# Designs tried in a protein design chat: VH-VL binders against q9nrl2r1430to1533. Part 15

Target 1, 104 residues: q9nrl2r1430to1533
Amino acid sequence: GGVHELSAFEQLVVELVRHDDSWPFLKLVSKIQVPDYYDIIKKPIALNIIREKVNKCEYKLASEFIDDIELMFSNCFEYNPRNTSEAKAGTRLQAFFHIQAQKL

## First folded at step 4 (VH-VL)

Design k25 (framework fv_ustekinumab)
Fold by ESMFold2-Fast, scan of step 4:
Structure k25 (fold): chain C 104 residues (1-104), chain A 122 residues (1-122), chain B 107 residues (1-107)
Amino acid sequence: as target 1 above (104 residues)
Amino acid sequence: EVQLVQSGAEVKKPGESLKISCKGSGYSFTDYWLGWVRQMPGKGLDWIGIIYPGDSETRYSPSFQGQVTMSVDKSITTAYLQWNSLKASDTAMYYCARGWMYDPEGLYFDYWGQGTLVTVSS
Amino acid sequence: DIQMTQSPSSLSASVGDRVTITCRASQDISNYLAWYQQKPEKAPKSLIYAASTLQSGVPSRFSGSGSGTDFTLTISSLQPEDFATYYCQQYDSYPYTFGQGTKLEIK
């Protein structure tokens, strides 16, 4: 809620999108490229969806915004083995997020 | 205000190359898919393909795979549809449209460009 | 590929009429269906997505219903600006496919 929180969420999402490790998270995982993804992941989400929710003022609390970003990382680690480039990117981006989220 | 503005009408000969454009404004260009749709004279809508400007991922309809190329230039928020060698059967109105993939794999179009008429005749 | 069939291909109606057009998918598409309106020599305009959700700015006289394979678009009280061709589109699976269109004409 509120314009200052909305600006902070937008700034953080923009920073995540611009990060070198954002590539697995920019948009929803392709069902064509990863056919079993939606059999395993029941609550898919991506940065573009989170950003749209920010722009539509759908986050009432900072905790709701944080929960959606954490869900995104949780999905990554659930689907992708630890040794994959996706999981490694997720680990680095999540660490970056935790530092930035301290400002919320 | 979300807007998609397409390039002007084209008249070409078979065998010529062509590149048409679609410029997005009023939204985050890299957060939405962009689709291309063909409409032949007096006919219905036919999906060509979609491109995600954020990473340039493309998905083509099987009937258009290898016939056209989709691309984007993020610096000017513009998408392109290109033919290396036009055929008379390419004569049609070409629309671009902004697409949103919500859940799970579904993509619907919410805003459309005004269209580019392409005429290919000898 | 999922085939989308609209019925009727054309119909004539008068201002004030209730108009219903239908769209049938060759397989279950849940509620992943959109409706578009196209006036002569104009670009399509988005009306409905998720079978029943109106796009922002679309008049409430438009409504959509259905799930699975059978869908309807209803205009409760036809206005002069509603004479157009209407298209359904499934977005459940790739490739995304359109119906052939329903042309709504003046009686």
Scores: ipSAE 0.223, ipTM 0.763, lowest interface PAE 4.3, mean pLDDT 88

Design k26 (framework fv_ustekinumab)
Fold by ESMFold2-Fast, scan of step 4:
Structure k26 (fold): chain C 104 residues (1-104), chain A 122 residues (1-122), chain B 107 residues (1-107)
Amino acid sequence: as target 1 above (104 residues)
Amino acid sequence: EVQLVQSGAEVKKPGESLKISCKGSGYRFTDYWLGWVRQMPGKGLDWIGIIYPGDSETRYSPSFQGQVTMSVDKSITTAYLQWNSLKASDTAMYYCARGWLYDSSGLYFDYWGQGTLVTVSS
Amino acid sequence: DIQMTQSPSSLSASVGDRVTITCRASQDISNYLAWYQQKPEKAPKSLIYAASTLQSGVPSRFSGSGSGTDFTLTISSLQPEDFATYYCQQYDSYPYTFGQGTKLEIK
């Protein structure tokens, strides 16, 4: 990665954070609020962690960045039943991400 | 670099209200938790609670719940700790600190403010 | 609540000494333990997190070890600027709790 790639990933994360459906994804799920989450989800991730990785230039390829975003959505759908507000928000935000990611 | 700058010392009487502040700079304010810690004169550190500026989620220590209110103003990257009615037992140094969740568990503080001394006496 | 107990409560040492401070949790906290240094009339400074990971800028003479319930902070060769109170903190479970502190004084 370079300044070009950092700018593109950073812009995309900012757009995700600003989206109305980002609320389940802004920060790591709390172990104290949701104790069984980490028994089910073995690779937790959230937008603030992804943004930190972008700023630290930890993504070498666009595919690595995309994989972390997709992992975030996959975790949401694995833990949350289909009819929950979390799962519905995740579905809409993932669709938005797929549109924006076409630019990468 | 990363800085947390707290408001100045306060001298108050029992029953008065107070709001102290902690201003973050040099980092993305909405991506990190902010914690408040009390240190009574000559005593150790005591956790008050944490707030996430991105969505204003708060978590209070059971011993402080209902005694203080944490809030943030994202537009000026500032967190607040507020009392509606101070007691002499609130006399202490109050620290804010930036927090990061490690490996999806709890919170550790990586950078600290300089502290705000609050003295409550008649 | 998880109780954190530090030992000793205070100790006296000389420059150049190897200093060891211990911290015990009342239940298993894995490696979710941080160490902080507080000099007189100053704010605490983060030294170590995840039991053994040094915070950026902390001198290599500081080290942390342990897992589960028993943890140690070691200063391999004490310097004048190291005289301070040291605190451990668990962040495994809510509420997060500090040890009572260990005061390191000039002998």
Scores: ipSAE 0.013, ipTM 0.680, lowest interface PAE 8.1, mean pLDDT 87

Design k27 (framework fv_ustekinumab)
Fold by ESMFold2-Fast, scan of step 4:
Structure k27 (fold): chain C 104 residues (1-104), chain A 122 residues (1-122), chain B 107 residues (1-107)
Amino acid sequence: as target 1 above (104 residues)
Amino acid sequence: EVQLVQSGAEVKKPGESLKISCKGSGYSFTSYWLGWVRQMPGKGLDWIGIIYPGDSETRYSPSFQGQVTMSVDKSITTAYLQWNSLKASDTAMYYCARGWLYDSSGLYFDYWGQGTLVTVSS
Amino acid sequence: DIQMTQSPSSLSASVGDRVTITCRASQDISNYLAWYQQKPEKAPKSLIYAASTLQSGVPSRFSGSGSGTDFTLTISSLQPEDFATYYCQQYDEWPYTFGQGTKLEIK
């Protein structure tokens, strides 16, 4: 890795957070409000967790960072039916991510 | 560097309103929870509540529900704790703290502000 | 609410000592337990989360253990800067609750 990769990961996370469709992904789903989420989703993740991993220099390879973002989208599509606002936001944000990830 | 900087000490009379602040810097303000903790003089720590700046979702501890209001201003990366009518029993040190999740739906708090001392006396 | 009880309420020790403080939850909280250090007139500082994971920058002489209802914070070789009050806190269920604190004093 290096300082170039940290800068790139942080810039991309900031772009994702600022996107209109980031709202389902900003923080982990509440166990109190959605009790069955953690029974279904075995590897929960959200943009705030990914941002913290970037800040702690936990990503050694770009592929590890990309895998965590893709896990986040995979969890969204596994839990949420296709016609939900969450799944639709996820579809649009994932497309945006794929364009931006070409910079990595 | 992650920093939480709180407003200065306040001296108030019972019945007055007050709003204290906590300004975050060095991180994405809207991506982390922010919590408020009260410490009465010579006593331990008590959670007041938590707020998510990204969407303003709040959770209050039952003993503080209706007693205080938490809010945020994203444009200046600042969180607020507000009383409409202070009581002498509100005299305490108030801390803000940043909440972080790694592998669970619960929050642990990794960075803390320096504290705001609020004194309410007639 | 989940009640957190620490023991002892105060402890006297000397530099170089191995110090252990304990925390008990009124119900099973798995590993959703954090430890904080507070020095006089200072804000709390995060030490440990998930019962045993050190916060970045915390010296390796600090360690946490336990799961379920019984938890332990250990300082393997006490240093002068370690004299403080230590708090445990569960974050399994809202409202999050602190223990009453353990004050570590110079012997």
Scores: ipSAE 0.007, ipTM 0.626, lowest interface PAE 9.0, mean pLDDT 87

Design k28 (framework fv_ustekinumab)
Fold by ESMFold2-Fast, scan of step 4:
Structure k28 (fold): chain C 104 residues (1-104), chain A 122 residues (1-122), chain B 107 residues (1-107)
Amino acid sequence: as target 1 above (104 residues)
Amino acid sequence: EVQLVQSGAEVKKPGESLKISCKGSGYSFTDYWLGWVRQMPGKGLDWIGIIWPGDSETRYSPSFQGQVTMSVDKSITTAYLQWNSLKASDTAMYYCARGWLYDSSGLYFDYWGQGTLVTVSS
Amino acid sequence: DIQMTQSPSSLSASVGDRVTITCRASQDISNYLAWYQQKPEKAPKSLIYAASTLQSGVPSRFSGSGSGTDFTLTISSLQPEDFATYYCQQYDSYPYTFGQGTKLEIK
C-alpha cells in the first residue's frame, strides 16, 4: 500500500490499543510466565508486533494486515477456554475490529 | 531520529554496586522491547535479557538470571542495568539496544546505544 | 539452547573481492536470523533480518541467504569501510544466541 493506507492501519491499531478489551493483546504472551503457550500456539502475534510491521511498511495489502489481526484473535480463542476473561475480551475486541475494518 | 544514549564509563572494585543507564529518544519508549548485550574484551556478543518498558516484564538469559537486574523509569524514558556486587568477570562493554519483533517468539535489535565500558579491578 | 557457529573465524580480503561468511544453527530456525556489523571501537549495527531482508540504509552490496540451519552473508565488491566483525543471531527461540563472530581484515 500507499501512505493513505499506512495511516489507516496506524489509526486502527491505535483504536484497538485504546479499547478496554485490548489488555490480552498488547504484547506477546510471556514465555517465562506462561511456558505452555508456545507449545500450543505456533504463530504468536500481538498488537505491538503488528504496529511495528505497520511502521516498517511491511503490509503491502489491507488483506495482509487483516490476516495478522485475525491470527491474533484466532490464537486467543485456541489457547483460552470460552468462559475466560481473555476469551471474552477477545470476542468483544474482534467485533469492534470487524466494524472498524469496514473502512479499509 | 531514534537514539539510545548510555551513561559513561565506570571503574569499580569487586564487591561494589553499580547501576548504568540507557536513555531512549525519538520513538515511543513503551512500545519497544529494550535489550542488554555484554561484550567481554576481545570476545563476541552475549545476550543478557530484554525488558518491556510498558509494564517492566523481563526475560533474562539463563546465564544472567540472578546476576543483574533490569529496570525502567518510563517518566524519563530510561532503562537501567544493575549489579548488587560486582566481580572482576563483569569487566566488559555493555550495550543497550531496541528490540524489533518479527513474526515470532523472538526479536532482533535494530538500534544500539554507544556502549558503557565497565572495568572491575582490585 | 540453540548454538550458532560462524565460519571462518577470520579472513583477509582485498578491496573489490566478493566475500562470503557462513552461519550454522544447531537446529532449524527457519528464517529467524539477523546479521550485525561491528566496526572497531563502535557499537554493532543491524544489517539484515529475516535471513535476507536489508535494513534501511544498508548498501546493496550486502546480501543474506539461507533457511533452516545454513545461512550466508555475502559482500560483493568489498569496500574499505567494510572492515569489521560480523555476527549472526538467531531469534527463533529463547534464549537468543549469537555466533562467535567473523573478523574481516582488508589487505
Scores: ipSAE 0.000, ipTM 0.583, lowest interface PAE 13.4, mean pLDDT 86

Design k29 (framework fv_ustekinumab)
Fold by ESMFold2-Fast, scan of step 4:
Structure k29 (fold): chain C 104 residues (1-104), chain A 122 residues (1-122), chain B 107 residues (1-107)
Amino acid sequence: as target 1 above (104 residues)
Amino acid sequence: EVQLVQSGAEVKKPGESLKISCKGSGYSFTDYWLGWVRQMPGKGLDWIGIIYPGDSETRYSPSFQGQVTMSVDKSITTAYLQWNSLKASDTAMYYCARGFYYDYSGLYFDYWGQGTLVTVSS
Amino acid sequence: DIQMTQSPSSLSASVGDRVTITCRASQDISNYLAWYQQKPEKAPKSLIYAASTLQSGVPSRFSGSGSGTDFTLTISSLQPEDFATYYCQQYDSYPYTFGQGTKLEIK
């Protein structure tokens, strides 16, 4: 990808960050608050990390960017039972992402 | 370029309140942790705590818990360190620093402010 | 709390010398160790993170090594601008802790 793809990724990450349901995804889960998280989740990721990767031009293909966003949601659903506020926020934000990602 | 600019030196009396600032520029302010470090005259570095500007989550060193308050104002990309009642033992240079990590492993400080000298004497 | 101990507390050296500073953690911190340089009247500057990774813009004469509990900062050929105090910091667990500092002085 080109500079237009990087602009599109940045715009999409900004929209995700601004969404009301982004709170579980803004930064990495705390080891102090959730001590078993990193025993279960082997490839942790969060929106601030994805945004840094976009800004450093680390995504060569749109599919790589999409894969990191989908990994973030997959981790949420792997760790959090379906009826938790985290899983519900993840479900809504993922649906929003799929609508916005149609532009990529 | 990444830059952290701190407020100017302060001279205070014991019992007075104080709020010092650290303004970030040249990066996405809400995507990085911001830390505060104390250095007493002639002494080494002492970690106060960190704050995440995106959601205002704080983590304090036990030595500073209840002694100071960290806060941020995202609209002006500024972090604050505040005392309700200063003591002579608070006399020190106070640095803010940007916390950087890529994964869950932890956080080191990659860019530092110039420091704010706080002198508390009667 | 994890205690960080630096050795020596101070050393004198001449331009062109190879200088070695050590840092010991009271428990295993893997490679979650940073090194900072502080010149008189100045803020600290990041030199190294993840025990051995140089911060962008730091001269190649600086190198870091170690893992677990024992770490080393080496300056291969000391320059006049390198006279400063050096601090290690662990960032494995809270609270983050610094070593007491090593002051590098002109011989």
Scores: ipSAE 0.025, ipTM 0.702, lowest interface PAE 6.6, mean pLDDT 88

Design k3 (framework fv_ustekinumab)
Fold by ESMFold2-Fast, scan of step 4:
Structure k3 (fold): chain C 104 residues (1-104), chain A 122 residues (1-122), chain B 107 residues (1-107)
Amino acid sequence: as target 1 above (104 residues)
Amino acid sequence: EVQLVQSGAEVKKPGESLKISCKGSGYSFDSYWLGWVRQMPGKGLDWIGIIYPGDSETRYSPSFQGQVTMSVDKSITTAYLQWNSLKASDTAMYYCARGWTYDYSGLYFDYWGQGTLVTVSS
Amino acid sequence: DIQMTQSPSSLSASVGDRVTITCRASQDISNYLAWYQQKPEKAPKSLIYAASTLQSGVPSRFSGSGSGTDFTLTISSLQPEDFATYYCQQYDSYPYTFGQGTKLEIK
């Protein structure tokens, strides 16, 4: 192998990564920088993890892919108060995702 | 196939600057951490640090903080390790490696570059 | 820092032998332990992660076990290409640390 064929999931993840509001979601929250995060969030996830799962063909249904993206947003809103830049970025990116997910 | 290809061997004198490279291919470069590991002649593996190409976040081993600089150029899927002023004690094989985990605990390195031998003498 | 200690530092074995290498962490690292193989003049190769999960393409004669502080790498029937130095690495906490290595030599 080596080169992965682009799928609808891969294209959508790439669009999310490129979005201006993706910065809180690119990779897992650092336990070193945010020590209490993992006391609150029990199922951490991020765009790079989701993209890896897409590349390894681990999503059998679109609903599984959508569930992982929604978990990512749910974690954001659970940890971050509504008025934070993280929560605001999450709100805008989630809205963008809902529009793009109609293609799936 | 995932590949990490490193730049060629270097022979330098103390006080000189150096920048070595590691080019990734066959995977999403900005989705994985990239680590640097030093192996001094006849010795074991020492972790230098990691960089995330997607946002350029770096984490250095305490013993290497301030001694080297890690950077990336996403447009050519290449990571760099740089010294401003080399010392004889920098003589070693330097490996780059792709870092991954599915949780927050840290990284294991699943694919490695072939290594760059750096010799600093005289 | 978490210290990783491998035992033995070196061992001699013959083709066909069952070989066991151990790795001890100075504190509980759950299953966040990887094993690497390094042949002379070559880059390390990933063998195992999460203490017991084989990297794709690694022969089934390699196995890992353990949790907490004590870990074992086993080669069930040693082959000529298996003579190498083996390293464990914890990735439970920063900074990531390697064991000192176990050199597997021909008897």
Scores: ipSAE 0.228, ipTM 0.786, lowest interface PAE 4.8, mean pLDDT 89

Design k30 (framework fv_ustekinumab)
Fold by ESMFold2-Fast, scan of step 4:
Structure k30 (fold): chain C 104 residues (1-104), chain A 122 residues (1-122), chain B 107 residues (1-107)
Amino acid sequence: as target 1 above (104 residues)
Amino acid sequence: EVQLVQSGAEVKKPGESLKISCKGSGYSFTDYWLGWVRQMPGKGLDWIGIIYPYDSETRYSPSFQGQVTMSVDKSITTAYLQWNSLKASDTAMYYCARGWLYDYEGLYFDYWGQGTLVTVSS
Amino acid sequence: DIQMTQSPSSLSASVGDRVTITCRASQDISNYLAWYQQKPEKAPKSLIYAASTLQSGVPSRFSGSGSGTDFTLTISSLQPEDFATYYCQQYDSWPYTFGQGTKLEIK
């Protein structure tokens, strides 16, 4: 709770956005570019949505914030085969996130 | 500063083998795809293939499948294009280029090497 | 394979002119189109990706537009350093394919 936790969430989201492997996660997957995505993924999420939730103080617990980030990675691995650039980027970014999340 | 530096010009005879190189610097080598492009004298650009340095995953253009081999050596941030047996029709400028992904928009190529001229004649 | 056709194959222009180069894909490629500039005896230089997004450091006189099958590269006020061959390239599906190139020449 409070200003310190929101600042920590914002700082972590900024670090994730700036990471070289953030490109699959910056915004919601385009239905035009990936037509079957929303048939497979029922709870879509991206870093821009998570950042908006942080800014609107919608996360009351660190666990809620962590759950949304983990959902984002879970969606990536559910949709994308392991050998894709998306899945490889997701694996590296998730590892980075797990290290940073230890501070929350 | 991102830079791709390619090996020098080659003059070869038909039937000879050849391996040319492209060395990346100024960025995380294993986080970007590398592509190879051929330009025959006075002609346009043709994709040969792309390779992902992290795990050496390759994708060849159909017309180049079996004609050349792409590989990488991560320890020296270098990609290679190799022929087992050159033909006169392989005479061309060969470029390497770095591939970037953005929001599932596929690969676009933002930085290019200076090119390696390969001349194959009897 | 997706065929990319550029028009014109060559054009002559003067410094200060507005020049337009077009590119047509044989099927819908959404906005998965890049533009490259190649000067004589030099490597290609990336200008535009996603049909209309300028690469960092590319002058604002360059602009791209289009979606689906029809695309345009415009140079609003041609400079001496702009005389080159321009290539479009689709990256919607593998194999990625280039147009045949448009040679922009001095006149």
Scores: ipSAE 0.005, ipTM 0.567, lowest interface PAE 12.8, mean pLDDT 86

Design k4 (framework fv_ustekinumab)
Fold by ESMFold2-Fast, scan of step 4:
Structure k4 (fold): chain C 104 residues (1-104), chain A 122 residues (1-122), chain B 107 residues (1-107)
Amino acid sequence: as target 1 above (104 residues)
Amino acid sequence: EVQLVQSGAEVKKPGESLKISCKGSGYSFTDYWLGWVRQMPGKGLDWIGIIYPYDSETRYSPSFQGQVTMSVDKSITTAYLQWNSLKASDTAMYYCARGWVYDSSGLYFDYWGQGTLVTVSS
Amino acid sequence: DIQMTQSPSSLSASVGDRVTITCRASQDISNYLAWYQQKPEKAPKSLIYAASTLQSGVPSRFSGSGSGTDFTLTISSLQPEDFATYYCQQYDSYPYTFGQGTKLEIK
């Protein structure tokens, strides 16, 4: 735990960012380009925000880190229909995350 | 491949300003800390500070706070180290390095630039 | 600030020798220790992080060990390209600090 887990969180976020299916998750959705997104999604989050929280030591428990990653996927599936490229990317990246998270 | 390419050698006089650069390529620039390390002639490595390109958060060594300024330009994946008024004691090799594995304790450097030699003499 | 002390400051060795370099922290740093190699007029190269994990591409003759305050870098069979200065660095606590370096010279 503790400091060792935070190093693991940073490694895991980098692995997620490098994954081919990370493209819908790198940044917050643009309000200008997708104005209804923030009417539907009340707790927006993205990998750049999660990484900032890791680097500022805002995760006190591994469960808090995992919850934020899961929130990111949940938002994707809530907004995007199952057959969209975003939802398909999210499904594959979430599966990858679950495998990597077993190392935590 | 990951590369950090630094600007060329500089010869300056005391009191002059200087800005040296470190350009990252082959990786996501905003996803890694970037550090600066000084090495005076014939001496060991001396940590200056680190900057996080995503938000420009800086952490300076107490010895260098107020002596230099670290900054980044994300659009050209370049970090800078700047002096407003150089001193002869600033004569050194300056390395930039990519920081890896951050947590509440810190990070280590995994890739290093080739160095920029700064000579300050009258 | 955490002080890092390396021992010896210099040593002479021959190709094929087993070489040991020690690094001591003034307080407990767990395993937050890195080792760097620097050849004359070249940039440092990362060798080891987390006290014992080799950086990708580093030859297996290099190994690191230790935890807490006492750390060791070992080269099991010295090669001509290994003559360099070696630095330890703690990254447990701000400010991050380097050891003074150990110069490995040809006997």
Scores: ipSAE 0.000, ipTM 0.541, lowest interface PAE 17.3, mean pLDDT 85

Design k5 (framework fv_ustekinumab)
Fold by ESMFold2-Fast, scan of step 4:
Structure k5 (fold): chain C 104 residues (1-104), chain A 122 residues (1-122), chain B 107 residues (1-107)
Amino acid sequence: as target 1 above (104 residues)
Amino acid sequence: EVQLVQSGAEVKKPGESLKISCKGSGYSFTSYWLGWVRQMPGKGLDWIGIIYPGDSETRYSPSFQGQVTMSVDKSITTAYLQWNSLKASDTAMYYCARGWLYDYEGLYFDYWGQGTLVTVSS
Amino acid sequence: DIQMTQSPSSLSASVGDRVTITCRASQDISNYLAWYQQKPEKAPKSLIYAASTLQSGVPSRFSGSGSGTDFTLTISSLQPEDFATYYCQQYDSYPYTFGQGTKLEIK
């Protein structure tokens, strides 16, 4: 962990946020707009939460950071049927993440 | 150090337009909601609405919908509250505040700007 | 809209006193309640969120409790700097609403 990895995690989150397919992941799903989401998804997470954890130095290992990103994608695929725009965006963004994560 | 710095006091006539600002520093501007709160002279706090700077999503209090416009300029980490035509009833202190999510969904304000006093009189 | 009612609207107390302020929601808001302190001519300051979690830097004499509809802010030993107006705010449901405020004054 440390200062070197903190810069790498921040850069990777910035690249994810800038990606065209990041729209389902920028912030937590609204319980007002999607009331059943939190009945199905027990560990919700989003890119803004992950970025805050990076800035607070809460990731001690690269694997912890990767696990949170993968949790975010897992939640997307669990809630959204495969043919939805959300699931398709998640599939493309996850592939992009796997390429970028090779730098870690 | 997290800071929200608001623009200075304004004195306006009814019918005039106005745009006040709130500049954020010391944090990731696009990762937090930003809210606006009105306080009429001698009265309590009234929630106007919130905006998410990362995608410009807005949520207005029903009583302020169509009365004001919230916007952001990410390049200068600044949020704006705008009136097209001011009324005497808009005379108040206006605060901006940073909103943080708690748990799954919920938004409390953790840091506040110093306030902008808006006076509208003929 | 969820109505937030604070009691009392005003109270007088002396330094060293235990002070209790209550806030009642018109419907269940779980623990999505914040408390703010506002001194004359100053911006509000965040004090407590999630009904009972102190904001960083807030003195331990402040505590919050409650869930559902009934909430309490307690100051265990009042200091001169604590004379202010206190506001509760629910952030469970749109639109977010504030209580009318409780003014804490010198006896």
Scores: ipSAE 0.025, ipTM 0.701, lowest interface PAE 6.3, mean pLDDT 88

Design k6 (framework fv_ustekinumab)
Fold by ESMFold2-Fast, scan of step 4:
Order: structure tokens, then sequence, then C-alpha cells
Structure k6 (fold): chain C 104 residues (1-104), chain A 122 residues (1-122), chain B 107 residues (1-107)
């Protein structure tokens, strides 16, 4: 049995997940820990959801994939004040993403 | 290919401790929740709880809270379900399953281990 | 806890038949419903999630529908390998709960 090469989207998601600044984005925000999050953020998303969409071939265009990643960062900056560790991690990870997305 | 491989069958007496395992492969272990499901002989499926391997966050069914402990060892991509003192009522097949987090309130199980049969009798 | 009730508890059907299994939640669960297939002496297998989304690798003869409290699993043309027990599961609220199961037997 051979191993299939990872798709461009899967490779990028793997790189994002492994990045030191991915911790705010790995899974959805807990309603128990942050009860007002879902009052503010109407389209929650996280890397585990995006990765599963990639695995199920739900992205037909690179723009659809990019839109979901950008939604994730937009949610981070909308909810978290700029001086928080979450917002700082998001800023660094988004910069990394923009460099990697040039390959798409 | 995603695989969850569970430890072998166990035969124990009431009061004994037990730790069973579930080893994940073919995916990023820390990116997905892992759940445990009990199936008593001849009965349906009963949800025990879920654990997120990235930070060890747990959610237990109230029926199992304090009765079992879920844990993970990320270095060997393995999850555990542990009893400090087994009861005859713990006799069941135990499945581990990978959870896809649909949103903060819900997840479904997309891949399942083969099961570990635990028999507790005097 | 949310109670999940399946109907029927068992049924027999012939190869080629259209088979429908229903699942009712005791309260509104939107589309947070999954269907699993369990063959004798085997682990469950994921069939459907989000009420109607087919799991990768599952044959197209399987389909799911419904929202709120009433859900259905349909097999459009029953095959011999479809002999199994089918479970619905809500994942809207903790604790997650399964239906009692529907045993499908081929005549």
Amino acid sequence: as target 1 above (104 residues)
Amino acid sequence: EVQLVQSGAEVKKPGESLKISCKGSGYSFTDYWLGWVRQMPGKGLDWIGIIYPGDSETRYSPSFQGQVTMSVDKSITTAYLQWNSLKASDTAMYYCARGYLWDSSGLYFDYWGQGTLVTVSS
Amino acid sequence: DIQMTQSPSSLSASVGDRVTITCRASQDISNYLAWYQQKPEKAPKSLIYAASTLQSGVPSRFSGSGSGTDFTLTISSLQPEDFATYYCQQYDSYPYTFGQGTKLEIK
C-alpha cells in the first residue's frame, strides 16, 4: 500500500496546526469558559473543522479555503482585544498563513 | 489511513484496578477529540465521555463521572480509560472513537476502534 | 437528558427493498444527529452526520433526512451486507445519547 501525497490545502493546514501560535485556533472556544463568545461571533470556526472539510474534499476553489482561514482570524480579532495573547498569536499566525498561501 | 487500535480483552475480579488503551495512527492525534463508548452484553451504545489530547480537557457523562478516568499520552498517541475499583456492572465492550468537533456543543464519532471486552466476575 | 427513540426496534426486508428507519428526539436537536451501523461482533461504523451528510466511503444508497425532533435513515435498495443494527445519536447537548437501535434482518 502506498501513501498518497498531501493536497496543498492539507499541507498548509498541517503547517498551521504545528505552528507555535496555533493554540487559540485548534478547536472551537468553550461555551463554559467564554460564555459571551457566541453572542459576538456568529460564524465560529477552527482548524480542526477546516482540516476535516479539506479531508472530505469540501473546498472546490482555493478562495473557499482561504475564506474559511480568514474567517477564523477575523473572529479572533473581533472577539479578543489587541493586547491579548490570543490576538498576538493570531497576528503572527495570519502573517505566516499569508506567506504560505502565496503557494496556492 | 485513520486507525484506532485498542488493547486486548481483560478478565478481572471486583475491586481490581484496570487501565485499557486506544492508540491512534494515520492522523494528527492532538487535533481531534477522542471518545469512549460502553456497550453492555446484548445492549445498545452508552456514551462515557470525550477527551481532547492537545490539552487533556475532558467531558464526562454524569453517569460515569467519578467512576472512570480518561487520560492521554501524546508521545505515543495513546488514550486510556481507567478504573480504580472494578464492579461486576462494568462488564461490557468498550470502544474508543475519534470525534470531529462540529461546534462547541457537539461532536460526532467518525472512526472507531475495534473494542476491548472487559469481563468482571467473582 | 435527551431521549432518542428509534422505530421500529427490528424489521425484516428483502434485497432490493427501500428501507426506512426513524429516530425521534425528546427535544429539538436541530441537525445534530449521526447514524451508525454495527454489524454482528464488530465496532460501529459512521454512516451519516449533521442529519444528512454522508460519511466518506459510505455507499450512496444510504441517505438521511430530518431536522428538529424527527429524523429518518433510508436505504434505497437493500443489499445483503446491510444486515446490521443501526443507531442514531444526538450530539446537540451533553450527555450525548444514542437510540436503542434498530436491527435490520434480511428475509
Scores: ipSAE 0.000, ipTM 0.594, lowest interface PAE 13.5, mean pLDDT 86

